# Ledger of designs, part 14: VH-VL binders against Radical S-adenosyl methionine domain-containing protein 1, mitochondrial (RSAD1)

Target 1, 237 residues: Radical S-adenosyl methionine domain-containing protein 1, mitochondrial (RSAD1), of Bos taurus (Bovine) (a5d7b1r34to270)
Amino acid sequence: APGSQRAALYVHWPYCEKRCSYCNFNKYIPRGVDEAALRRCLVIEAQTLLRLSGVRRVESVFFGGGTPSLASPHTVAAVLEAVAQAAHLPADSEVTLEANPTSASGSRLAAFGAAGVNRLSIGLQSLDDTELQLLGRTHSARDALQTLAEAQRLFPGRVSVDLMLGLPAQQVGPWLRQLQGLLRCCDDHVSLYQLSLERGTTLFTQVQQGALPAPDPELAAEMYQEGRAVLREAGFR
Below, E stands for the ipSAE of ESMFold2; O stands for the ipSAE of OpenDDE; V2 stands for 0.75 times the mean of E and O plus 0.25 times the DockQ between their complexes.

## First folded at step 10 (VH-VL; framework fv_fezakinumab)

Design n4 (from m2 with light chain N34Y; at its last look DockQ between E and O 0.01; V2 from the best seeds 0.00; counts 0 for: pae O 6.1 > 2, placed apart)
Fold by OpenDDE, look of step 10:
Structure n4 (fold): chain C 237 residues (1-237), chain A 122 residues (1-122), chain B 111 residues (1-111)
Amino acid sequence: as target 1 above (237 residues)
Amino acid sequence: QVQLVQSGAEVKKPGASVKVSCKASGYTFTGYWMHWVRQAPGQGLEWVGWINPKSGGTYYAQKFQGRVTMTRDTSISTAYMELSRLRSDDTAVYYCARWGYSYGFTNAFDIWGRGTLVTVSS
Amino acid sequence: QAVLTQPPSVSGAPGQRVTISCTGSSSNIGADYYVHWYQQLPGTAPKLLIYGNSNRPSGVPDRFSGSKSGTSASLAITGLQAEDEADYYCQSYDESLSGWVFGGGTQLTVL
């Protein structure tokens, strides 16, 4: 019999409300999802993986993929319970859930907490409504800030926010101001992600057809460097 | 104070080239695209193209492709627009304009130079 | 001639309300690109007046307002003042031309 190993578990939620214009991942837009069936599958998958791997201790669980916040808290709870049955899941294990502002009401976030989630990763992406629309996001900057505030209230010190850079026609100055604005609302973690244009995506096509200017890697690099400096100066990770 | 200072008026013969300069101050030069817009006497505004001061990347209106070259010197925060094979209908005031003020696509030409008159006459 | 169509001239008396239209197409305003407006006083460079359809930069009085609907945009000036006499240009992006485009300009006369 295999030994007692430690592991981080990743749980993939395959569904999104809407496909982002830049995303080429294997995600589905649900039209009548049988969540009960999916829950069973996720439970079986988690237990099978843990059994086959011989993992004895799960140090972290990450719910990611499409929009995990679309899952019912019951589904999240069921998966975590299954994990705890198959391996040791310490109380101080990090359990992170990716959430989009459009699908994460205060009540749902609280319910996720009750289910065992103790960290949130907010897919904010931008505080510019135009950029959000460009990215195919359905939430507004206002929605994002609201979600962030609720998340921070419910999960103090355990909220991460994602901000994108290097978008078409994006400028360093305005982007830095956007970042600074975000920092005034954040007190935990901010992750900077550079846009990568992927073939087959809507955004790629728009750039190719000249509807949008191509992202400039030099500007993106500058945003990243200056953004990192701003984050560091502000004490963020 | 944020400002764009352009070079002085030019008088050229048809077939010649002209190079107009635009020196930026009061802001991070490489942080904003620089656009060029021209205006013929008594006429409207016409977009010529833009340059990314950071990368040096350029994009020109189809009308000017092959005749216009935009460059920059980051060490002195100066953008240049050169127009070649000049003709009489190139007579215009040429403006440099910063693309900024807001975020993303809400950016507009928020800072303008005072313009440089280029006169093309035989 | 200009990609965006503006009336060549409008006029109004002091204190009145005037509107300047900017008509585009499905490849620019109709494609949901933002419209900006510029004011050009005689003998001067254009000045940004409205950005992002309806936003005013700092220093621009609230008597200036912008709107957008369908393939058209509009600049409204209330409480018309003598100092408002100028040329006004709308601007947007055109995806078919892959570039920024201006209206033909509107000369506003204050009577």
Scores: ipSAE 0.026, ipTM 0.520, lowest interface PAE 6.1, mean pLDDT 91
Fold by ESMFold2, look of step 10:
Structure n4 (fold): chain C 237 residues (1-237), chain A 122 residues (1-122), chain B 111 residues (1-111)
Amino acid sequence: as target 1 above (237 residues)
Amino acid sequence: QVQLVQSGAEVKKPGASVKVSCKASGYTFTGYWMHWVRQAPGQGLEWVGWINPKSGGTYYAQKFQGRVTMTRDTSISTAYMELSRLRSDDTAVYYCARWGYSYGFTNAFDIWGRGTLVTVSS
Amino acid sequence: QAVLTQPPSVSGAPGQRVTISCTGSSSNIGADYYVHWYQQLPGTAPKLLIYGNSNRPSGVPDRFSGSKSGTSASLAITGLQAEDEADYYCQSYDESLSGWVFGGGTQLTVL
């Protein structure tokens, strides 16, 4: 039955502490466990879920969650091999890895390509160093652009990026200039992402305590509309 | 019949460049990465780099970065390796090799060209 | 940088067993990357002999076998024949170099 029970597979890495306590695979991982043990657990989980679901064909795989670009390329390869053994994984399947500039050196990105990754999703978030610091990022705008250029050399036409809007004290004009600068470097996809204040984050606490102004939803909507217009004029979606 | 046919031997002076071709037949050229490996006379195998013929993406060993360029022409199923600023220690047989037969890092160099001798002499 | 180390030569009589070692490091074989083996007859291109540590491609006799343990791998050849006289190379992936690395090669002489 070719074509029956098809799916896209999402691989979350690393596991959170709470999930580790509830997941049978994570219960076997001692404190300070090396990556080999985590790799084995991910392989077992992928095979078990495919068996239980009855999925026979995997059309795409997405490696996301924490910081997947910190994983060993061998771990990524082992998961893909396990998927291919448990189900059909077509040669043209999209295999995407989330990466960030601090952990995604060109040599590591090349190794992920050898492991079977054929598309990257790079979390730039901002091209303004002050905004990056506010978001708790450890990379500079220059570092982000260098990583993007290397990624595009390795994965021509297959690198997506994001740019965040609606940060405290952000203004439409300066933000549009960031977007326009980013478009000169992009070759696949740009996502405009509005900041969401998540409970339990440092940023949420700072806004709640009044150390930072609350994001303005009307301003964020204006930024989104203007940003979409810029993307359309430049030939992006 | 799966095969890789390479261009003929080349003799070059130091400082020149050379471009070696590798034509694939009997399989889908864009379905497999192509690697380049060289072997100096009487010596072992040394990896140079790879090209993904489908995307055009490349990666080069650090030793060759800045001197090697790998390209391909998918319309004629041909990969190319160009090495510039040649030195006498670049004298070697240059092989193209398909990376396939299996999956991921279990893949190996399963099909090799016959090699192209590049001689760099003053 | 990481280098795969092989003995420069080994020898054996027809019918005997020989082994060829391949010693790596924590950045290649020790990081659980696969080992592949190639046979190179004089004057010819290398030929795939073993892939994925221990798998034989179609047409390679059962008397060739591969194994891997820790940071090392081994190629075993039983029932030596004159046609086995060749150079043998191990190969793996190295994370530190982000590239494919070969051993220095082992010349097998069949006496």
Scores: ipSAE 0.230, ipTM 0.685, lowest interface PAE 5.5, mean pLDDT 82
ESMFold2 (binder alone), look of step 10: mean pLDDT 92; pTM 0.945

Design n5 (from m2 with heavy chain Y101T; at its last look DockQ between E and O 0.01; V2 from the best seeds 0.00; counts 0 for: pae E 11.4 > 2, placed apart)
Fold by ESMFold2, look of step 10:
Structure n5 (fold): chain C 237 residues (1-237), chain A 122 residues (1-122), chain B 111 residues (1-111)
Amino acid sequence: as target 1 above (237 residues)
Amino acid sequence: QVQLVQSGAEVKKPGASVKVSCKASGYTFTGYWMHWVRQAPGQGLEWVGWINPKSGGTYYAQKFQGRVTMTRDTSISTAYMELSRLRSDDTAVYYCARWGTSYGFTNAFDIWGRGTLVTVSS
Amino acid sequence: QAVLTQPPSVSGAPGQRVTISCTGSSSNIGADYNVHWYQQLPGTAPKLLIYGNSNRPSGVPDRFSGSKSGTSASLAITGLQAEDEADYYCQSYDESLSGWVFGGGTQLTVL
């Protein structure tokens, strides 16, 4: 918009290591990524869009999409420098990188910090190993908690996590205990989101074919309401 | 102006401890990580560790693990590094340096203190 | 014991070009971590000269330039001046050590 002087920028990373059973994002599972070529494209795209939009100040940058923690820290730094050249990017701007436990070692997280990232969004999804397997995640709950602890050591007070609700056969009590346990570990933000069965995903097919029970929308609504109450009581969001 | 002002030179005996201070001014102390780097006489730079002043979270180079403690006092914008069980090869100038991951996205040591000489001798 | 290898010294005449190399490994520069350069004048603290491989902070003349390729980086200084006589350090991050690492330093002499 021509009238806007301020914006938030979203940078889409298109690659994952593995396709998740529930995800309908347009993601690719690469065998050989030309990182330098992708970095150049992302830089050019960011500069072009900022110039054409008339944005003069970028208040935040979010690296999301597939698995942004697969990106080289150099790529993240290059994009941020391009943004700073095309617009004002204040020193206190929030720069968030979405990461998952399979690609987010402590040394890589530190390197992303050195590249300009100052906030993490950790894609936990669940702290139950059976739920993680159902979702097609490649990490265990233990891996997720280890990554969360390391992230909080490196980015104290600046680590967000997400937790899914409404999975097949999920129950309110066990899920709330999972959430409450997570809150004892978290120091910034927790996102709750409901599973949507998207056509064309493995999970949708399994439910449609009767291999898994259908998610209960009324139960999911109860879980969301109860989860929001737990978050508010703990001072999150 | 952005400055890091360090405490004065120290002379210590082997086995003692030393605590070096680094007072920040001219910027938001809690907005940037603080690193410590040392330089033995006639030698190069050696990284010791960092502290996040907002949370107090720390990370130490393995060589110093168990002997170094980094702390801060946000009310006076001051970081501290304490090194215990001193040996003669700990004789060095100890620098604090701001990790500049902000403004222009400098992700290096963009502001340095002038250093604190710690001499360990019997 | 420098993780990043620099020549101990280089020299050049006023007006000439010199290059200072910084050779790393697959656990640092070769893993695509940025390289930064610092200048240390005699008796002073280090000062940031180049960051993010090739960027100059405000106040650093454009006759200083940096580059990175493979497992190595270089600092180039053109139009050498007497005031450039100093020690120069490269710096990066090393995954295997889980830490920030410096080169051993290069003493630049202007003849």
Scores: ipSAE 0.005, ipTM 0.535, lowest interface PAE 11.4, mean pLDDT 81
Fold by OpenDDE, look of step 10:
Structure n5 (fold): chain C 237 residues (1-237), chain A 122 residues (1-122), chain B 111 residues (1-111)
Amino acid sequence: as target 1 above (237 residues)
Amino acid sequence: QVQLVQSGAEVKKPGASVKVSCKASGYTFTGYWMHWVRQAPGQGLEWVGWINPKSGGTYYAQKFQGRVTMTRDTSISTAYMELSRLRSDDTAVYYCARWGTSYGFTNAFDIWGRGTLVTVSS
Amino acid sequence: QAVLTQPPSVSGAPGQRVTISCTGSSSNIGADYNVHWYQQLPGTAPKLLIYGNSNRPSGVPDRFSGSKSGTSASLAITGLQAEDEADYYCQSYDESLSGWVFGGGTQLTVL
């Protein structure tokens, strides 16, 4: 009998509605995307990888990349079904979908749940509208909180939130207050991400041209340390 | 209270230099860039440049490059703008303005000094 | 002269709605740089009125609003009051000039 190898599968969705000002990843803004064709590709890719690797059990599936929440629930379902056809996908497998508040209505989130998603990673990034604008995000803090509330309702105890730190001119005090505000709304997991200023990005250019201050690594470090302390005190991992 | 206190009015001859000071209080001086903006009599606002009080880094408008020097003394939370080789069209009110961000706030000139009139005349 | 174009003057009666336009280009507003607005009362320093296209600092009444679209921005004042008589300036950043730029200013007269 062939292998009993276990694996975590990553499914990459290459499209974003809008490129973030800080993102240097190879992502595309969809222009007349044939999602059916993309779905076929994703299915074939997943099955090929599983067959070639000899993986017999998939313990987790992660939909990430651009904005996976832009995919139709049908696409997500098709990929998961394909995975289940190629390997054992236990019912208790963790299936995570990255979601952008802009594209994650309650009904859509529910549909993803119906498709097999059982965990959400919310790309909140900030609860400050001006910071969100700086980052090139299209959602507001209000949008983010609404999405978070819906996500928590639909996926209780299985929602993670991403918060960025170390933005240009960002201060420790206000950021900590932002984090504390977020913690009042969260009860599962918060991930802190330090901004990395990458060449070729809009944000990089703006800093170089003096439109924005360069991120302060010392402040970023302080934010991270204090933020982690706050999270620990609040019982977050 | 957050405020910027600028030095008094100056009268200079063409070719001279002028140095205007801006003392900050009520906030962490090094936490916010300081910009300088001038306004000729009856005219609009014109950006001159900025200084990062923390690093001392500066960036000047192309128009003023080679003629303007911005400095700061962090020990007394004071920014300085020096303009050299003055000419009549440099006559203006010069403002220092805080630029920064906080929770619920973006980068804009949120605090202004009252301005310093610099008159250049022969 | 100014990189951002504003009407030299606008006027309105008390209680009316007035708008002040700020027209930029692809190198500033069109390049997604934020637009800020300042109010300058006679004989005083400018005061921040709108930041980040549409946000109001504390103390600024909600009858002031800002918007941005394409290469232009707009300041709207509803319920015009006598104390609103002032000069208004839009501000952004121009990447071609590598510097902050202001509009030429608009003098608002309350009739």
Scores: ipSAE 0.028, ipTM 0.591, lowest interface PAE 4.1, mean pLDDT 90
ESMFold2 (binder alone), look of step 10: mean pLDDT 92; pTM 0.944

Design n6 (from m2 with heavy chain S55T; at its last look DockQ between E and O 0.76; V2 from the best seeds 0.00; counts 0 for: pae E 12.5 > 2)
Fold by OpenDDE, look of step 10:
Structure n6 (fold): chain C 237 residues (1-237), chain A 122 residues (1-122), chain B 111 residues (1-111)
Amino acid sequence: as target 1 above (237 residues)
Amino acid sequence: QVQLVQSGAEVKKPGASVKVSCKASGYTFTGYWMHWVRQAPGQGLEWVGWINPKTGGTYYAQKFQGRVTMTRDTSISTAYMELSRLRSDDTAVYYCARWGYSYGFTNAFDIWGRGTLVTVSS
Amino acid sequence: QAVLTQPPSVSGAPGQRVTISCTGSSSNIGADYNVHWYQQLPGTAPKLLIYGNSNRPSGVPDRFSGSKSGTSASLAITGLQAEDEADYYCQSYDESLSGWVFGGGTQLTVL
């Protein structure tokens, strides 16, 4: 019966501060974003979806897309409250927010906690400043580690970190050292993502034109295998 | 009955530390954030910070960062607030308060301890 | 000084209506964060009176009401009673401070 349906809810934030060089998603760079209007839309969308689907229990909520951490804590709170009004949102429901280091000060992260977020997914991507620049990220490795530290202080055991592999000219040894370094300061979850060159992206064009070497799929595979082994050994998922 | 029982009054010298306890009962301790609020004699309320009893996560008001430490013992449903490098203007009644009644910022401090007087004097 | 501004005192006769204002800014009430109200009787801990701008917890009489508009909020007490003599505090969240803030408190005297 539709009335007993359980669901995981995904909330899409469409805006980024800057488009990553590898990202081919339809994301918008905000220019005078009417966040109040967007908030209303997100609230309506969430409630409408829940009511139409007959979902009675929301087991998890995930704020993703562009850079959800750019949203005001009030916006996040409004959506969660709307969800709770439309369906049962248990206190132990997982509420995850994707965050980029550049948009996630300690105080801001704390505010998201107050809004109802109880898990953070940090888009760290790399601990190498050159790689970060290559990816079009605006934060440094230092920024990333600082954000991670704050996130862990605020949400102990509830912080996941994304690390990319298979970048142009990236080597297995240095990358493993990055991972090992990251594991020394992580205590929850690390996600490994292999770079995929997508047509229409800056990075794709750069590789195609010879400005950057093509990623080596064999090295990427090795990184992934070795990385997974390291994670398992360290007790990470 | 839902209640918060706080430790007794403290008298401290400047430069010392004080640790106030707050024992929760009548509800699931880890299910609610615990806030601390203080009130100087004859003055208003001042927010100090919060702790998530479930995870141990904490956040403090900027004014108290570096001097306050909030902890909890889930086995006895007790929250603690420690304030270090005490000065005379830290003299106040310190309250623990449960954060509840709704979601997010609609939550309010719905349950209060009776307060703990901390006196800092030479 | 308190981030939220309240009158230091208000007074009324039994049976009258009194209003306590709470003035914030664009970073708290004006940013649409909820306002809560607390009653503090002499020598006691604060008690939640109004949450979420206008909601009453169980046990709070309906003669207490809250409202919010713009950067300000208001607590109204109708049918004023002697036991209402207390200090009243408004509370909200401030984005700029990234923390909860209180009004300076209003002492209500029942004449």
Scores: ipSAE 0.556, ipTM 0.840, lowest interface PAE 1.0, mean pLDDT 93
Fold by ESMFold2, look of step 10:
Structure n6 (fold): chain C 237 residues (1-237), chain A 122 residues (1-122), chain B 111 residues (1-111)
Amino acid sequence: as target 1 above (237 residues)
Amino acid sequence: QVQLVQSGAEVKKPGASVKVSCKASGYTFTGYWMHWVRQAPGQGLEWVGWINPKTGGTYYAQKFQGRVTMTRDTSISTAYMELSRLRSDDTAVYYCARWGYSYGFTNAFDIWGRGTLVTVSS
Amino acid sequence: QAVLTQPPSVSGAPGQRVTISCTGSSSNIGADYNVHWYQQLPGTAPKLLIYGNSNRPSGVPDRFSGSKSGTSASLAITGLQAEDEADYYCQSYDESLSGWVFGGGTQLTVL
C-alpha cells in the first residue's frame, strides 16, 4: 500500500453549449443529458481512481474540460463529497470551477459556491464583440462584464479570467486597452493565451481559404510581452 | 467546545442599522461557510444569506439584497451581519449557523449560535 | 409562505411512532437535493437532527430516522418521549431561488 500521497484532482466535464471555432478538444453538444447517470459515473470514477492510486490527501480540485458551469451544482457537490470520503480533502482546499458567461448567471455562481466551489476561472477570451463572434462564443462583451462583476462580489479575490491574443487583425494598442479594462473587473489572475491555428478547426479553415488574414507571430510576441508588463504593474501574477 | 457566540440583544428604531457578531471557537473558522437565519416571534426559520470566511464571498436572499451586508474578520474568527433601514417587521432572533464539514449540499447547519434578538420599535 | 410544506402540528402518546412529512418541488427535493431536519426545543436555537436525508449526528438517538422519495421527505420518531416535544423543520436547497429553504415547521405534542 502506498504511503501518504498528495494530489491535485482534475474533474473533466465533457459538454459545451456550443463548439467554439478555435477549439479542438473532444467536446459534445448535448442532446438530452442524463445528469443523474453522469453524476453517478463521476462519483464512482473519482472514488475508484483515488482508491487505486493510493492518494491520501487531495490539495485542490479543479472542475474543467468543456463548460463545467453547465453541470448541476448538485453534481459538483456529489463529486466533492465522494473525494472527501475516499481521501482527506482539507476544508480550506482550493476548489476551482471553470465557467462561461453564457451559462454562469449570478444565481448559478452562488449555487456553485454553495456546492463547495471557492474560486472561479471564467473563459472570457475577448472583450470585443467582433472577436467573440470570430471565436464562436455565445456571449457578448456586456454579458462577460456583468458576469465578472457578480463573480467578484461572490468570490472576492478568487476570480481569474483568460484573454486571447494573436487573433487575425489584432493590434497591440487596442488589445492592451482590452486587458486594462479587464483588470478593473478581475481581482486574482489573468491568463494570456496565444491563438494556435489547429488543423480541423473552423478558424484554421477560414485562414487557409483566405477569408481571414494569417495571425502575425511577431505581433503576438509583442502583445504577450507588453501584456505581462501591464499585469505586473497592476499587481497580477 | 465547538461554539458560535453571538452579540447581545439590540433595540433599534425604524430606519436605523444593526450589526450582529458571531464569534467562532473550537474549529477552523475559514474552513466552513457561515449562514444567517432569522426567526420572527412565533414564526418559522427564514434564511438570510451566507458568507464564505475563507474568501469573503457572500450571497443574500433576494428579500434582503440592498439592506444586508455580511463581513468577517479572520484574525478574531468573527462573522458579522449588518441590516440597514430597519423596519418593525425586521424584529426577530438572528442566528448564525455553520455549514457542516463536507463540501456540498449533503450536509446541513450543524452548529448554531444562541441567537441575537433585534427589536425594532419606535 | 414556506417553499417546503409541513403539517402545522402532529401529536402522539409516549412510546408511539409519529411521522412528519416535508413536501417540496422539482427545484429542490425533486431535483435530488438532500433534506435535513432540525429540532427546536422551546426557547432554544435549532439543533441538527438528521442530515443528508437519513444520517444522524453523534448524540441523536436511533429512534429518529429520515427518508426521502420523489419530491417529499419524512421524519419518523419511534418510542416517543416527553422530551421530544418541540418544533421540527425540514430544509433543502432550491436551485430556482439559489438559496436554502425551510419548511414552515411542525409542532410536535407528546400527550
Scores: ipSAE 0.005, ipTM 0.542, lowest interface PAE 12.5, mean pLDDT 81
ESMFold2 (binder alone), look of step 10: mean pLDDT 92; pTM 0.945

